# Designs tried in a protein design chat: VHH binders against NADH dehydrogenase (ubiquinone) complex I, assembly factor 6 (Ndufaf6). Part 5

Target 1, 289 residues: NADH dehydrogenase (ubiquinone) complex I, assembly factor 6 (Ndufaf6), of Mus musculus (Mouse) (a2ail4)
Amino acid sequence: SVAAASGPGIPGSHLYCLELLRKRDYESYLCSLLFPAECQRSASALRAFNVELAQVKDSVSEKTIGLMRMQFWKKAVEDMYCDNPPHQPVAIELWKAVKKHNLTKRWLMRIIDEREKNLDDKAYRSMQELENYAENTQGSLLYLTLEVLGVKDLHADHAASHIGKAQGIVTCLRATPYHSSRRQVFLPMDVCVQHGVSQEDFLRRNQDKNVRDVVYDIASQAHLHLKHARSFHRSVPAEAFPAFLQTVSLEDYLKKIQRVDFDIFHPSLQQKNMLLPLSLYIQSWRKRY

## First folded at step 4 (VHH)

Design R18 (from N08 with S102Y Y104S; framework vhh_7n9e_1)
Fold by ESMFold2-Fast, scan of step 4:
Structure R18 (fold): chain B 289 residues (1-289), chain A 119 residues (1-119)
Amino acid sequence: as target 1 above (289 residues)
Amino acid sequence: DVQLVESGGGLVQAGGSLRLSCAASGFTFSDYYMYWGRQAPGKGREWVSGINSGGDSTAYASSVKGRFTISRDNAKNTLYLQMNNLKPEDTALYYCAREWGYDSEYDYWGQGTQVTVSS
C-alpha cells in the first residue's frame, strides 16, 4: 500500500518524521516548527534521519546487525541521488529534501560513516576524538540544515562547526547517567586520566572532586565552543539563525550542570525544561544564537 | 567589572590557624561556584577547595582535607577558608576564584593573600 507520488513516495511519511522527532528528539521537533514554512518539512527530514542513525547503537543486540543497518542507510543515500529511494518513510522525506535543496551527499555519508565507526562500546580516547565525532555528526547535520535554509556563508559554517562540537560534547555528558546504568562510559579517557579518574568511578556514581573536575573540563570545552561561535555572530547572516536554535538547550544544560557543581548524576539534570517552547520562540524572534 | 579581594593572610606558627575572606563584587555571587587556590614559591597553581552556589556542597584537595573548611555567606557576598593545624607546606599565596560562567570563558581570580607558616 505504498503509493507513488510523482516518483517514489509513502503516504504519511512527513507525519512519521514529526512523530519520530516528538518521541525521540523533542527539541529538534520544536526547532523545526520555527523554520520558514517552505523549509520545515526538509528540516524535519534531516533531524529524523539523525534519529534513525543515533538509535541504531541502542536498538540492536549485536554489532553485526548495527553494521547491516548502517549499510542500509549508505545504500539508501546512494540510491536517493539516482532518484530511487527505498520505501521507508524517513528515506522518502530525506530524498525529497535532497532534491529540493540540492543537499551535499558528502555530509550525509559523513554522518553515516562516523556513526558506523562508533558502534563499539569503547570510550573516546581524547577530547579531540569526541570533538571529531561531534564535527562529523552534529556539524554535518548543521551544514545540511544551512543548505536547507539557502545559506552559503563561511561565517555561518564556522558557527555551525563550533555549535556542532558543543552539541556533541553536551550530548555525551547528558547521556552519561544512562550509559553508566548499562555499565558503559564514553567520556574522554585522556581527561579522566589527567584527574586520576577511572571508568569505575562513573559506574559507581562517584561525586568526589576529581570526578567533578573531569565533568568541569569537558563542560568548559563545550562552553568555549559556544562562546567562540557567538563571538562573530554579527558576521553571520540572519537567515542562518534557525539552524542554531539548539543553542538554547545547550546553554540550559551548561547552566544547570554548573549550578550542581558538575555533579553529572544530579537528578535535576534529568528534568525537562517546561519553558523550552517559549525560550525557543523568543530566541527565534530576537534572531540570535 | 568582576572584583575578588582576599584578606586574612599573615604569619603563623606550625599548628596554628588562620581564616581567609574573599569579598566579591560586580556579579551575582549566589549564582556561582567559588573556590580557593594557592601557589607556593617555585610551584604551579594548586586547587585547594570548592563550594557550590548554595553552600551545601564542598570539596577539598587531599592535602588539606580535614584541616581546612570552606564556607560562604551569600547575603554578604563573601567566601571564607578556615585553615586549622597549618603546616610549613601550606605556605603559599592564597587566591579566591569564581568559576567560569556564561559571561566569561575563563575563571576570575583575585590578587591573593600571602600565608606563611613557620616551622
Scores: ipSAE 0.000, ipTM 0.121, lowest interface PAE 18.2, mean pLDDT 84

Design S01 (from N03 with E101Y L103S; framework vhh_7n9e_1)
Fold by ESMFold2-Fast, scan of step 4:
Structure S01 (fold): chain B 289 residues (1-289), chain A 121 residues (1-121)
Amino acid sequence: as target 1 above (289 residues)
Amino acid sequence: DVQLVESGGGLVQAGGSLRLSCAASGFTFSSYWMYWGRQAPGKGREWVSGISGSGDYTAYASSVKGRFTISRDNAKNTLYLQMNNLKPEDTALYYCARGDYYSYGSDFDYWGQGTQVTVSS
């Protein structure tokens, strides 16, 4: 039988992916529950893969160990396309998704390569560099998610690109209080220089107008990407919409930071949205992004 | 339940070689990334080398790259560190450590007691 004669597989690999998301990417966990039943497992595998890569920088003490983990994932992806995945639960689930949906290898490799480049503790030099990082990570992840949903559409790809950039920018903003508490600042240096703001201003939790202006410019760029993606939503096939459920949290953050006058250190920005599950369900039911 | 026991340390002259071993028990050895770290007197612990569960991936600190080789024998649940061209600066207590690859892989959750390496100038 299949069970007795199965090839690569790990009992509980799917549950492992779900528990990883529940603990480390709760929003993606909630979004996965709203995907079509036949796509949920593969969507969870993609997000679990993203978690594995995203945490390398924070989870290892030396860049060399981080590089070794990135090299593991590059070989894991190469081997998956030869039906020889490593015995690791996320890799096994990702391999199943690759086979089921004929996922594009280039997108998986682009995520790994970009994460590897970002292992140093340097701030982004410019908004363009942050957007490139976002496109190559979040954008690639969304393109793969569209492939899981069976969507091949130029408008869906354009929406994914803009939503990916908005997500990357918002993630950078959202993480700023956490990183500043650890004496790190990743916000784009060109925007800081434009407003006469140094990294030290963020380390000291400075809330002066010029610091708020930096935050405003960066948040505004994310908002423009989200508006652009929404400007052609009627041209995007409804089958694509589950890939874009994250726009609920993106818009929530952008509205909150505007309400606190771009004070990136305001405590309300770190509070959980208690209505997030309901908001995601409503957006899913209405077929919007 | 997890045990890591290092051996193979000793006194060696500068330019000499030593091979360290770490015997692992109480867990599925091949499922974990394994590491060698060291601590010299008056200094903090530093990571020296790491190896993936399969043995296909290895990494080295800049200070030992080209001189040290990490390897493993999963059938024997044993980790090795071949140290060549030893320098007085390599004098330290060397520890075998386990990394949890199936979780977030961040912190080393088990360390052995260590084996002393002393390099005379």
Scores: ipSAE 0.000, ipTM 0.197, lowest interface PAE 17.0, mean pLDDT 85

Design S02 (from N03 with E101F L103E; framework vhh_7n9e_1)
Fold by ESMFold2-Fast, scan of step 4:
Structure S02 (fold): chain B 289 residues (1-289), chain A 121 residues (1-121)
Amino acid sequence: as target 1 above (289 residues)
Amino acid sequence: DVQLVESGGGLVQAGGSLRLSCAASGFTFSSYWMYWGRQAPGKGREWVSGISGSGDYTAYASSVKGRFTISRDNAKNTLYLQMNNLKPEDTALYYCARGDFYEYGSDFDYWGQGTQVTVSS
C-alpha cells in the first residue's frame, strides 16, 4: 500500500485488475481492450469486481468466510461513496470508476446482495428465480457498463436486461458439468420436475432424452432473450454496443449446445473458442450485438 | 434450390389420427433442424414441433405435447408428424420448415406449400 499524492491509491492497482482478468476472466480482458480508450480502465475495474465476487463461492471451503468476504464488499461500496475506499487494488480502481462516471450505487449493492444470497448452495426453484438472479447480477453489471460508456437510454437498458438474463442462463448451463462433479446442481427445479428429471440424473451425467429436454427448455429461454434484445437493435445507440460484446461467447455456446443435441456433458462444450479474439474484434468493428 | 413438399393432410373426425410427410431436397437434410408449423385462417403462424438433424432431440408446443410425434428418415430425406387424438382446434394448414433451433417459433428459413388438416367435431 502506498499513499497517492492527493488521495487514497495503490500503485499498480490497474495492472492488478488486468492480471486478474487475464488469469480468471480472459473474455472480459479481451472485451475491455475493445472499449473506447477513456473507458477501458473503468470497464476493467467493473469486471475485476465481478471476478472478486464470483470467486468467493468457489474458493471458500467455509460459508462463514464467504459471508465475511461479502460483508467486506458491502462496506467497501458504502465507504467508496464517502470517498473512503479500502486499501485493496480492485476496490481502489472501482472507487475511481464510481467517481469518474457517477456509477449508480444501487446496481453495485444489488450484485453483492444476490451473490451473498446464493452462498447457501440452493438450487433455483424456478426458471423465474434463475432469471431474477441473472437480472440482479449480470443485468446490474451491464447497466453499470452502460454508465461507463456514458449511455442513458431506455432501449439500451432494455437490451441489457435481456442480454443479462441470457448470459445468466448460459452461465448456469455452462457451469453444470463443473458443479455436478462437486455434487451440486443449480438448474431450475420446475423445469426438471416437468421432464421427470432429478438432481441425481445430473450428478450421474445422464444423457437420456428427458435430461436433454430440460437443457433444451433452458437454452431456448436464453436464445429467446437474445432474439428479443436483437429485435430492436436499430433503436439502441451504437455507443452502447461495447457493453454487449459478451453476446459473441453467449451465441457460440448456444450454437454448440444445439449441435450436440443438448447433451450438456458433451466434451466439445468445454473446448475454448480459438477464434474468440477475432470474433470479438469483428463484432466490435461492425457495431452490432 | 431448397424444396419442401408436404402431404398427408385431409378431413378427419375429432379423436382421429393423421400422419403428415415432408419430402425435402436441395440441401443436406441431416445437417438441419426441421420443423412443423401451422396456420389457421385469419390467425398467425404457430410453431408445432421441431427435430434435430440427428433425430435425437425433439420439442413440441404445449398444445400438442403428448398427442403429436415428430420423426425423420435421413436416408429418405423425409420429415414426419404423427398426429393422434386430433381436436377441432388442430384445424390448420400444416407446413414443413427448415431452420436451426434459433428459428424457434415462426421465424423459419424456408417454408413448404403446406397440407390442409381439417378436424370435425
Scores: ipSAE 0.000, ipTM 0.318, lowest interface PAE 12.3, mean pLDDT 85

